# Designs tried in a protein design chat: VHH binders against A disintegrin and metalloproteinase with thrombospondin motifs 9 (ADAMTS9). Part 2

Target 1, 201 residues: A disintegrin and metalloproteinase with thrombospondin motifs 9 (ADAMTS9), of Homo sapiens (Human) (q9p2n4r1735to1935)
Amino acid sequence: LPQNCKEVKRLKGASEDGEYFLMIRGKLLKIFCAGMHSDHPKEYVTLVHGDSENFSEVYGHRLHNPTECPYNGSRRDDCQCRKDYTAAGFSSFQKIRIDLTSMQIITTDLQFARTSEGHPVPFATAGDCYSAAKCPQGRFSINLYGTGLSLTESARWISQGNYAVSDIKKSPDGTRVVGKCGGYCGKCTPSSGTGLEVRVL

## First folded at step 7 (VHH)

Design m2 (from f21 with L100F E101D)
Fold by ESMFold2, look of step 10:
Structure m2 (fold): chain B 201 residues (1-201), chain A 121 residues (1-121)
Amino acid sequence: as target 1 above (201 residues)
Amino acid sequence: QVQLQESGGGLVQPGGSLRLSCAASGFTFSSYYMYWVRQAPEKGLEWVSTISSGGDDTYYKDSVKGRFTVSRDNAKNTLYLQMNSLKPEDAAQYYCAKDFDYYSGEPFDYRGQGTQVTVSS
């Protein structure tokens, strides 16, 4: 069976973008092949839980008093806030790109993302400019359940920015990660050294 | 150079009133949100009030709502805080602060030298 989308073209005579079964690390996975009319098709994983559980956010509200963390850190749309953080955005994902040579998610490929407001936000990232008091409001969510893939334990996030803070929770099986990230102003991204490595279940 | 100069503090009895002023220079005053903050002895800075650049939106710490009123006169480059029904817990050095243009830095970094409010019973 083919091991990448280029082999799908060669071995099965396929010429159209779509879902194909590939042999990846000795196991069958369903991979969406995009750009099949070109010499460099790209491999994507369709997310079973889709946009509702796979999203990235830079939160747009900024506290008038950045020295506090009101509501015990809970988000309130009626906060004493300016709603004017220009870097804000929200992106959700139906598919994510995977590099089958390195087995890493390519977080900056947004071909199958929808940005419903603001700026596009890469997969697995979040941030805000809400508070200097360890009160992160930006959120991301990853749910790989049902895709045949999980994140390896090597995945790490870094925080950047003034007063940057993150709270990231990974499930034991590596299929679920949620994060809250922010600062004054701050964000979290996967570490360039570890990336977002996946394994076949 | 950004300059902020507070005035109007003094000694007042509980229940009394004071009106603070903040003269601003060295920046386009009408383009920025402005803040009032205060500091009591051995305490950190405490946010009191915020006003939008045009003056139409105002925000207050809960303990001063209904007693304090922030306003601005953009033609005179002046920020005001009307303080009514003063309580002993309102005694502090009061500062006006300019919003940061860059969304970074220390909270309330651009502020004046302050004016003292003392409430005696």
Scores: ipSAE 0.112, ipTM 0.592, lowest interface PAE 5.4, mean pLDDT 89
Fold by OpenDDE, look of step 10:
Structure m2 (fold): chain B 201 residues (1-201), chain A 121 residues (1-121)
Amino acid sequence: as target 1 above (201 residues)
Amino acid sequence: QVQLQESGGGLVQPGGSLRLSCAASGFTFSSYYMYWVRQAPEKGLEWVSTISSGGDDTYYKDSVKGRFTVSRDNAKNTLYLQMNSLKPEDAAQYYCAKDFDYYSGEPFDYRGQGTQVTVSS
């Protein structure tokens, strides 16, 4: 059985992009093979829950008083604040790139991402310039349920930026992760050291 | 073209005072919140103070509250920062900004060179 999309080409003579069953770490997983016409096809995982639960956001509103956290930290888009943060954006994901060798999600691959607002935001990434008062507003959501994959315990996020704060919650089975990240200005991203490592369930 | 030019910095002893000025041009000064930021040696830019467009609302970094006063004269397109009871930790290059990005460590609209404040006995 093929272990990657390149092997799919070799073994089955396939040249069309699409879903294929690959043997990954001893189990059959459905993998979307993209670029099958090329010598270097890429592996993607189709997210069952799609855009609604797989998104990354850099929140664009900024308080004039960076020392406050109004509304007990709850987002209020009607706030009297600056709304011109050019780095802001919202991206949702239907498929995510996976490196089957390292078993890491390639968060910067946005081939199957939709940016509905502002600038593209990598997978599993969030940030804002909202406040310096531990008041994160940027969000990311990961839902791997149904994919056969889950994030490993080694999957870590790092906070970057001034007054950066992150509140990240992972489900016990590692299939669901939600994060609030921000600062003035701050973001959270998967650690480059360990990456966003996944395991086969 | 947006231009901001800071002045008023200098060398003072601890406990001394300085009054910084920022001359603004190239935009409707009176329509914008203005910021003071500073950068100390081997540190990134940090926020010091914000003043609303009309001057009614002012905000300060905790460490400068009670000592610094931000003000503006919209008729003169000038931003001010009165700094009293200066401390060694206040020593920095001071900038005025129409906007500021903490993450990048750069003002969004910065056209000045800043003004150096040194506090030493």
Scores: ipSAE 0.322, ipTM 0.691, lowest interface PAE 1.6, mean pLDDT 92
Fold by ESMFold2, look of step 7:
Structure m2 (fold): chain B 201 residues (1-201), chain A 121 residues (1-121)
Amino acid sequence: as target 1 above (201 residues)
Amino acid sequence: QVQLQESGGGLVQPGGSLRLSCAASGFTFSSYYMYWVRQAPEKGLEWVSTISSGGDDTYYKDSVKGRFTVSRDNAKNTLYLQMNSLKPEDAAQYYCAKDFDYYSGEPFDYRGQGTQVTVSS
């Protein structure tokens, strides 16, 4: 069986974008091959739970009093807030790109993402400018269940910015990660040193 | 260069009134939210009030609601704080602060030198 989309093109004579079965690390994986009409096709994983459970957010509300963390850190639409953080955005994902050589998700590839408001936000990224009091409101969600992939335990997030903070929860099987991230202003992203590595289940 | 100059502080009896002013220059005053913050000795900065760029929306710390009124005159580049029914706990150095174009520093980093409010019996 082919081991990447270029081999699908070469060995099977396929030239159409679509789902193909590849042999990855000795296991069968369903991969969406994009750009098959070109010399450089790209590998994507279609997310079974789709854009409702796979999204990235930079939250747009900013507290009038940034020295507090009101509501025990809960998000409220009626906060004493300005709804005007210009770096805010929300992106949701139907598919994510994978580098099959390194087994890492390429979080900045937005080919199959939809940005419903504001700026595009890379996969597995969240942030805000809500509070200097360790009160993160930006959210991301990853759900790989049903894709045949899970995140390895080496994946880590780094927080960047003033008063930056993150609260990241991983499921035991590595298929689900949720995060709350923010600062004054702050974001969390997967570490460039470890990347966002996946394993075939 | 952002310049903010507070004035109007002084000594007042409990229950008295003061009107603080903040003269602004070096930026387009009418484009920014403005703040009043205060600092008592050996304490951090405490947010007091916020006013929108046009002056129509105002927000207050709970302990000053109904006693303090923030306003602005965009034609004169001036921010005001009317302080009524003053209490000993209101005694502090009062600062006006400019909103950031982008938050990347300490809270209320763009502020003036302040004006002292003292409440004594």
Scores: ipSAE 0.101, ipTM 0.583, lowest interface PAE 5.6, mean pLDDT 89
Fold by OpenDDE, look of step 8:
Order: C-alpha cells, then sequence, then structure tokens
Structure m2 (fold): chain B 201 residues (1-201), chain A 121 residues (1-121)
C-alpha cells in the first residue's frame, strides 16, 4: 500500500486529486491527495467535523479601556468597542495539511481553509488585542476525531505579544483542543511555529 | 519624540468645573486615538475617557458620563476635557495619553506630566 500521495501516483497510476487510503505508521488512513497532476502532491487530512469545530480566530474588538476585563471575560460581540484591529480574522478548516514524514500538521497551509472574516489565520492559532487585563477573546478549535490522528503530548503552544495570555485545553485522547488566546496585543501559536505533531491512533 | 503637556487643573469646590487641555507634539496627533486617564493618591492609573482620531467618537468611564466631555482640535494638536459637576472622588492627577501602539510598551505609557485636580469645600 502507498505511504504517500506520490506513491499513489506511482503504484496506482492515479493523477486525480481525491481521497486515498495510505498506510501510515502501520495503519490505513484516508488521506486527501492534492496536486496529483504535479510531481509534488501534498497530503491533507479531511476533518470530519469541518468548519464548526476547526477554526482559528484573531478577535477584532478592542476595549476602550485596555485595563479592564468586563463580563468576567465573557465575549460580548455587541460591545461598544474599537473595531480597528487590522490583524483580526476568522478562518475555518475543512482539510489540514500533514507532513507524513515528520508527522506534523502544517498549520500555515491554508489551501482548504475558508476565511470568512478579515485576514486568514493559521490553524491552531488565536489572538486578540482586546485587553491587557488577562482577558483573552481569540479562539481556536481543533477536532481530529474520526481522522485516525491525535495530537501528541509534545504538542504545545506558545504565547506571543504584550500581556499575552492563553487558556488551552486538550482532551485526554488528544483529538480535541480548544484555546482562548489574546493580549494587548497577543496570540498563541504552536510552539514549533509551523506545525503540530500528531500520532496515529 | 512624543510629548504631551497637560494644563488646566486646579482647586475647585464640589459642583465646580474645570477644563483641561493637552498640547501634543512629536507625532501625527490627528492619526491617533487619545485618552484621558487619572491617578488618585494610592491608586493606580484609571481610564477616564477616549476620543477617536477624528473626534467623532467619544467614550467615558461610567462615573463621569454626563459630567465630562472630551474633545479635540486636530488643527491645534490639542486635547480637551471639560469637567463639570466635579466630585471629591474626581480629585486626581489627570494625564492625557496617546493611543497605544502595538508592542510599544504598556497602556498609557505615552502620557504627559499631568495636571492636578483637587476638589474640596
Amino acid sequence: as target 1 above (201 residues)
Amino acid sequence: QVQLQESGGGLVQPGGSLRLSCAASGFTFSSYYMYWVRQAPEKGLEWVSTISSGGDDTYYKDSVKGRFTVSRDNAKNTLYLQMNSLKPEDAAQYYCAKDFDYYSGEPFDYRGQGTQVTVSS
């Protein structure tokens, strides 16, 4: 069985983009092969839960008083806030790129991401410029359930920026991660900068 | 260099009025939101008011709403704070502050030396 999309081309004579079953770390996984007409096809994982639970957000609202955290930190999109944070955006993901050699999600690949607001935001990334008072509003969500993959224990996030704070929760099985990140201005990103290590379940 | 100079403070009786001014230089004044903040004795910096770059939008701390009015004259690079119906709890050193630039420091770092407002009978 092929171990990557390039092998799919070689072994199966396939040239069309689509879902293929690959042998990854001893298990059969469904992988979307993109760019099969090229010499360098890329592997993607289709997210079962799609956009609703796989998204990244840089929150765009900023408090007029940057030293407060109103509503006990709860988001209020109807707030009388500044809306001039140019880095703001919302991206949702139907597929994510995986490097099968390193077994890392390439978080910066946005080929199958939809940016519904503002600027595109990498996978597993969130931020805001909401407040300097430990009041993160940016969100990201990862749901790998059904893909056959989970994040490893080494998957970590770093906080960057002024007054940056993050609250990140990962499920015991590593298939689900949710995070709130922000600052004035701050964000959280995977510690590797470009990838998240995954394992085959 | 960013320079801000507050003036107009003084001693007033409760219910009195003061008009603070802030002369700005060293940056494109009309491009920035401006703030009024204050610091009472043994208290930290407290946000009072915000005004948008063009002056069209104004925001206030709840306790000063209806009493304080922020305005600006971009042609004169000057920020104003009209304070009416002053209360003893309004007594503080008042500062004008430039809008915070990303990764440039802490909120309200760019502020003047302040002007003292004292409210006493």
Scores: ipSAE 0.422, ipTM 0.775, lowest interface PAE 1.1, mean pLDDT 93

Design m4 (from k01 with F108W)
Fold by OpenDDE, look of step 7:
Structure m4 (fold): chain B 201 residues (1-201), chain A 121 residues (1-121)
Amino acid sequence: as target 1 above (201 residues)
Amino acid sequence: QVQLQESGGGLVQPGGSLRLSCAASGFTFSSYYMYWVRQAPEKGLEWVSTISSGGDDTYYKDSVKGRFTVSRDNAKNTLYLQMNSLKPEDAAQYYCAKDLEWYSGEPWDYRGQGTQVTVSS
């Protein structure tokens, strides 16, 4: 069985993009092969839950008083804030790119991402400029359930920026991760040291 | 280089009034939200007021609502703070501050040298 999309081409003579079954770390996984007409096809994982539970957001609201965290940190559209932060964005994901050699998700690949608002936001990334008072409002969500993959224990996020804070929760099986990130201005991204490493379930 | 220079501070009795001004240069003044902040002795910087880039929206600290009025003249690159019914608790060094950009410093890093407001009978 092929272990990557390039091998799919070699073994099956396939030239069309689509879902293929690959042998990954001893298990058969469904992988979407993109660029099969080229000499360098890429591997993607189709997210079963799609956009609804796989998204990244840079929140666009800023408190008029950035030294407070009102509403016990809860997001409110009627907040005492300005709502025209141009650096904000919202991206959702149908597929994510995976490096099968390193078993890391390539978060910056947005080929199968949809940016519905503002600027594109990488996978597993969130941020804001809401407050300097540990009041993160940016959100990201990862749901790998049904893909056959889960995040490893080594997968971690780093906070970047001023007054950056993160609240990240990962399910015990590593298939679900949700995060709140922000600052003034701040964000969270997967650590460059560990990357967003996944394992086969 | 961003430059902000406050003026108009002074000594007033309780109930008195002052009008602060802030001259701005080195950036497109009309494109930025502007802030008034103040620092009393042995206290940190505290937010006083915010005004939108166009001046249409103004926001105030609760303790100064009804007494202070922020305004701006974008043609003159000037920010104002009219302070009425001043209280001893209003005594502080007042600063005007420019809105930060992404990954800039602390909330009010871009501020002037300030102007001193003293309220005493």
Scores: ipSAE 0.615, ipTM 0.871, lowest interface PAE 0.7, mean pLDDT 94
Fold by ESMFold2, look of step 8:
Structure m4 (fold): chain B 201 residues (1-201), chain A 121 residues (1-121)
Amino acid sequence: as target 1 above (201 residues)
Amino acid sequence: QVQLQESGGGLVQPGGSLRLSCAASGFTFSSYYMYWVRQAPEKGLEWVSTISSGGDDTYYKDSVKGRFTVSRDNAKNTLYLQMNSLKPEDAAQYYCAKDLEWYSGEPWDYRGQGTQVTVSS
């Protein structure tokens, strides 16, 4: 049984992009193979819960008084604020790229992402420039349920920037992660940079 | 080397007026948002007003809205605060601040020496 998309080409004679079953770490996983007409196809995981539960955001509003955390940190459209943060963006994901040799999600591959506002934002990242008072508004969400993968227990985030803060919550089974991240200006990213380690369930 | 110098404070009766100035040097003044903040004795810094880099947008703490007016002259590298209808509660040391630097945690990193406003009946 093939263990990567290049082997799918060789062993099955396939030349079309699509979903294939691969033997990964002794288990069968459904992997989307992209670029099958080329010499270097790429492996993606289709997210069962789709773009409504898999997204990354850099929030675009900035408080007029950045020393406050109004509404106890709740987001409100009527804040005393302006939508003027130039790094803002919102990306949602239908599929994520995986490096099957290292078992890492490649967070910067946006081939199957949609950016509905502003700049593209990598998977598993969030930020803002809203407040210096520990009031993060940027959000990310990860839902791997049904993919056959989970995050390893060693997956970690770091906060970067002035007054940067993050609040990241993981489910016990490693399939769900939500984050609130921000600063003045600040963001959170996986600690390994562009990779996020997963394992086969 | 950012330098900010406040002036124009003094002693005034309730209901009186003062105009504060902030002379700026050591940075491109016209590229930065500017702030007025104040500190009464044994109290923390309190935000008073913000003005955008071009001067088109202004914002105020509720307690001074309608009484104070922030403005800037980018050709003169100067920030102003016109204070009308002064109340005893406005008495404080007033500072101007460059956008990001007033959050640094050191007094010398984000403001000048300040200028004292005293309101006495």
Scores: ipSAE 0.007, ipTM 0.163, lowest interface PAE 13.2, mean pLDDT 85

## First folded at step 8 (VHH; from m4 with W102Y)

Design n3
Fold by OpenDDE, look of step 11:
Structure n3 (fold): chain B 201 residues (1-201), chain A 121 residues (1-121)
Amino acid sequence: as target 1 above (201 residues)
Amino acid sequence: QVQLQESGGGLVQPGGSLRLSCAASGFTFSSYYMYWVRQAPEKGLEWVSTISSGGDDTYYKDSVKGRFTVSRDNAKNTLYLQMNSLKPEDAAQYYCAKDLEYYSGEPWDYRGQGTQVTVSS
């Protein structure tokens, strides 16, 4: 059985993009092979739960009083805030790129991402410039359930920026992660910068 | 370098009025939101008011709404705070502050030396 999309081409003579079953770390997983007409096809994992539970957001509102956390930290569109944070954006994901050699999700690959607002936001990334009072509003959500993959224990996030704070919750099985991140201005990204380590379940 | 100089403070009785001014230099004044903040004795800096770059949008701390009015003259690089119906709890050192650049500094790092407002009968 092929272990990557390039082997799919070699073994099966396949040239069309699509879903293929690959042997990954001893398990048969369904992988989407993109660029099969090229010499360098890429592997993607189709997210079963799609856009609704796989998204990244940089929140665009900034409090007029950056030293407060109003509404007990709850997001409100009618906040006493300015709505001009230029880095703001919202991206959702149907597929994510995986490097099968390193077993890393390539979070910066946005080929199968949809940016519905503002600027594209990498996978597993969130941020804002909402407040300096530990009041994060940016969000990200990861749901790998059904893919056969889960995040490893080594998958961590770092906070970057001024007054950056993060509240990240991971499910025990590593298939679900939700995070709130922000600062004045701040964001959270995977500790490796561009990747998240995954394992086969 | 950013320079801010507040003036207009003084001693007034409760119910009195003051008009603060802030002279700005060293940056493109008209491109930045500006703030008024204040610090009462033994208290931290607190936000009082914000005005947009063009002056069209103004925002106030709830306790000063209806009493204070922020304005600016971009041609003169000057920020103003009209304070009416002053209360004892308004007594503080008042500072004007420049909006921060992204990912730089703490809120209101760019502020002047302040001007003292005292409210006493």
Scores: ipSAE 0.650, ipTM 0.887, lowest interface PAE 0.7, mean pLDDT 94
Fold by OpenDDE, look of step 10:
Structure n3 (fold): chain B 201 residues (1-201), chain A 121 residues (1-121)
Amino acid sequence: as target 1 above (201 residues)
Amino acid sequence: QVQLQESGGGLVQPGGSLRLSCAASGFTFSSYYMYWVRQAPEKGLEWVSTISSGGDDTYYKDSVKGRFTVSRDNAKNTLYLQMNSLKPEDAAQYYCAKDLEYYSGEPWDYRGQGTQVTVSS
C-alpha cells in the first residue's frame, strides 16, 4: 500500500488529484493528493467539519483605550473601537497540508484555504491588536475529528508581540483545539521548533 | 524624530477651565490619530481622549464626557484639549500622544513632556 502520494503514482499509475487511501503509521487514512501531474505531489487532509470549525482569525478591532478589557474580555463587534488593523483577516480551511514524514501540519500552506476577510491567516494562528490588558480577541479553531488524526501532546503554541496573551484549549483526544490570542499587537502560532505534530488515532 | 510639546496647563479652581495645546513635529501629523492621556500622582497613565486623523471622530473617557473637547488643526500641526468644569480628580500631568505604530512599543510611547494641571480651591 502506498505511504504517500508519490507512491500512489508509482504503484497505481495515478495522475489525477483526488482522495486516496494511504498507509500512514500502520493505518489506512484518506489523503488528498494534489499536484499528481507533477513529480512532487503534496498530501492534504480533508477536514470533515470544514470551514465552520477550522479557521484562523486576526481580529481587526482595537480599543481606543488599550489599557482596558471591557465586558470581561468578551467580544463586542459593536464597540466604539478602531477597525483599521491592517493585519486583520479571516481564513477558513477545508483541507490542510500534512508532511507525512514529520507528521506535521504545514500551517502556512493555504492552497485549500478561503480568506473571507482581510489578509490570509495561517492555520492554527490567531492574533489582534485589541488591547494591552490581557484581552485576546483573535480566534483559531481546529477540528480534526473524522480525519483519523489528532494533535500530539507536543503540539504547542508560542505567543509573539507586545503584551501577547493566549488561551488555548485542547480536547482530551487531541482532535479539537480552540484558541484566543492577541495583544498590542500580538498573536499565537504553532511553535516552529515542535511544529503542529499529529498522530494517527 | 517625533516631537510633541504640551502647553496650557496651570492652576485653576474647581469648575474652572483650561485649554491645552500640543505642538507636533517630526511626522505627518494629519495622518495619525492623536491621544490625550494623563497621569495623576500615585497612578499610572490613563486614557483621556482620542481624535481621528482628520478630526471627525472623537472619543472620551466616560468621566470627562461633556466637559472635555478634543480638537486638532492639521494645518498648524496642533492638538487641543478644551477642559471645562474641571474637578479635583482631573488634576494630573497631561500628555499628548501620537498613535503607536503596530508592534512598536507600549501604549502612548510617543508623548511629550506633559503639562501640569492642578485643580484646587
Scores: ipSAE 0.807, ipTM 0.933, lowest interface PAE 0.6, mean pLDDT 95
Fold by ESMFold2, look of step 8:
Structure n3 (fold): chain B 201 residues (1-201), chain A 121 residues (1-121)
Amino acid sequence: as target 1 above (201 residues)
Amino acid sequence: QVQLQESGGGLVQPGGSLRLSCAASGFTFSSYYMYWVRQAPEKGLEWVSTISSGGDDTYYKDSVKGRFTVSRDNAKNTLYLQMNSLKPEDAAQYYCAKDLEYYSGEPWDYRGQGTQVTVSS
């Protein structure tokens, strides 16, 4: 069985973008091959739970008093705040790119993302400029259930920026991660040392 | 270089009034939200009031609402805080502060030397 999209082209004679079964680390995995009419096809995983459970946000509201964490950290649209953070954005994902050599998600590939507000936001990242009191409002969500993949235990997030903070919850089986991230201003992103490594279930 | 200079502090009896002023230079004053913050001994900086760049919107810490009034004169590059019905809890060093214009920074990085408000019994 083919081990990447280039082999699909060579071994099966396929020339169309679409879903193919590949042999990865000794197991079958369904991979969307994009760019099959070119010399450099790319491998993507179709997210079964789609846009509603796979998204990244940089939150656009900033508190008038950045030294407080009102509402015990709950988000409220009637806050004493301004919606003027120009780095804000929201992206959701139907497919994510995977590097099959390293088994890492390529968070910056946005070919199958939709950005509904503001700037594009890479997969598995979130941030804000809401508060200096460790009150993160930006959110991301990852749901790999049904894809045949899970995140390894090595996946770690780094907080970046002034007063940056993250609250990241990972499921034991590695298929779900949710995060709240922010600062004054701050973001969270997967660590470059660990990346977003996945394994085939 | 942002320059902010507070004045108008002093000693007052409980229930008394003071008007603080803040002279601003080194930036386009009318483009920024401005803040009053205060610091009592052994305490961190505490937000008191915010005013929008045009002066149309004002916001206050709950404990000073109805007693303090923030205002600005953009033609004179000056911020004001009218403080009425002063209480012992209001005694502090008062600072004016400029809003940040960039991605990140410390809360109230751009503030003056402050002016002392003392409320005696």
Scores: ipSAE 0.053, ipTM 0.491, lowest interface PAE 6.3, mean pLDDT 89
Fold by ESMFold2, look of step 11:
Structure n3 (fold): chain B 201 residues (1-201), chain A 121 residues (1-121)
Amino acid sequence: as target 1 above (201 residues)
Amino acid sequence: QVQLQESGGGLVQPGGSLRLSCAASGFTFSSYYMYWVRQAPEKGLEWVSTISSGGDDTYYKDSVKGRFTVSRDNAKNTLYLQMNSLKPEDAAQYYCAKDLEYYSGEPWDYRGQGTQVTVSS
């Protein structure tokens, strides 16, 4: 069986974008091949749980009093805040790109993302400029269940910015990760040292 | 450079009134939200009030709501705090502060030297 989308094109005579079974690390994996009309097709994983469970957010509200963490950290539509953080955005994902040589998710490939508000936000990132009291409001969610992939234990996030904090929760099987991230102003992103590595289940 | 100068503090009896002023220079005053904050001895800075850049929206700490009124005159680059029905708990050094929307720093890093409000019986 082919081991990447270029092999699917070259060895099997396929010319259409679509789902193909590839042999990856000795196991079958269903991969969406995009750009099959070109010399450089790209490999994507279709997210079974879709955009409701796979999204990235930079939260757009900022507190009138930035030294507090109101509502015990809960998000409120009627907060004492203003919606004026210019870096805000929300992206949701139907598919994510994977580098099958390194087994890394390419978080900045947004070809199968939809940005419904503000700026595009890379996969697995979140942030805000809400509070200096370490009260993160930005959220991301990853759900790889049903894809045949899970995150390895090497994946870690870093916080960047003033008063930046992150609260990252990983499932034991590596298929689900949720994060709350923010600062004054701050974000969290996968560490460049570890990347966002996956394994075939 | 950003400069803020508070004035108008003094000694008043409980129930009395004071009006604080804050003269601003070194930035486009009308483009920024402004704050009043205060500090009692041995305590941290406490948020008192916020006013929008145009002056149309005002916000207050619960303990001063109904007694204090923030306003601004953008033609004179001046921020005001009218303090009525003063209580001993209001005694503090009062500062005006510029919004830091475009900078990474501490809340209220850009503030003046303050003006002292003392309430005695």
Scores: ipSAE 0.078, ipTM 0.570, lowest interface PAE 5.9, mean pLDDT 89

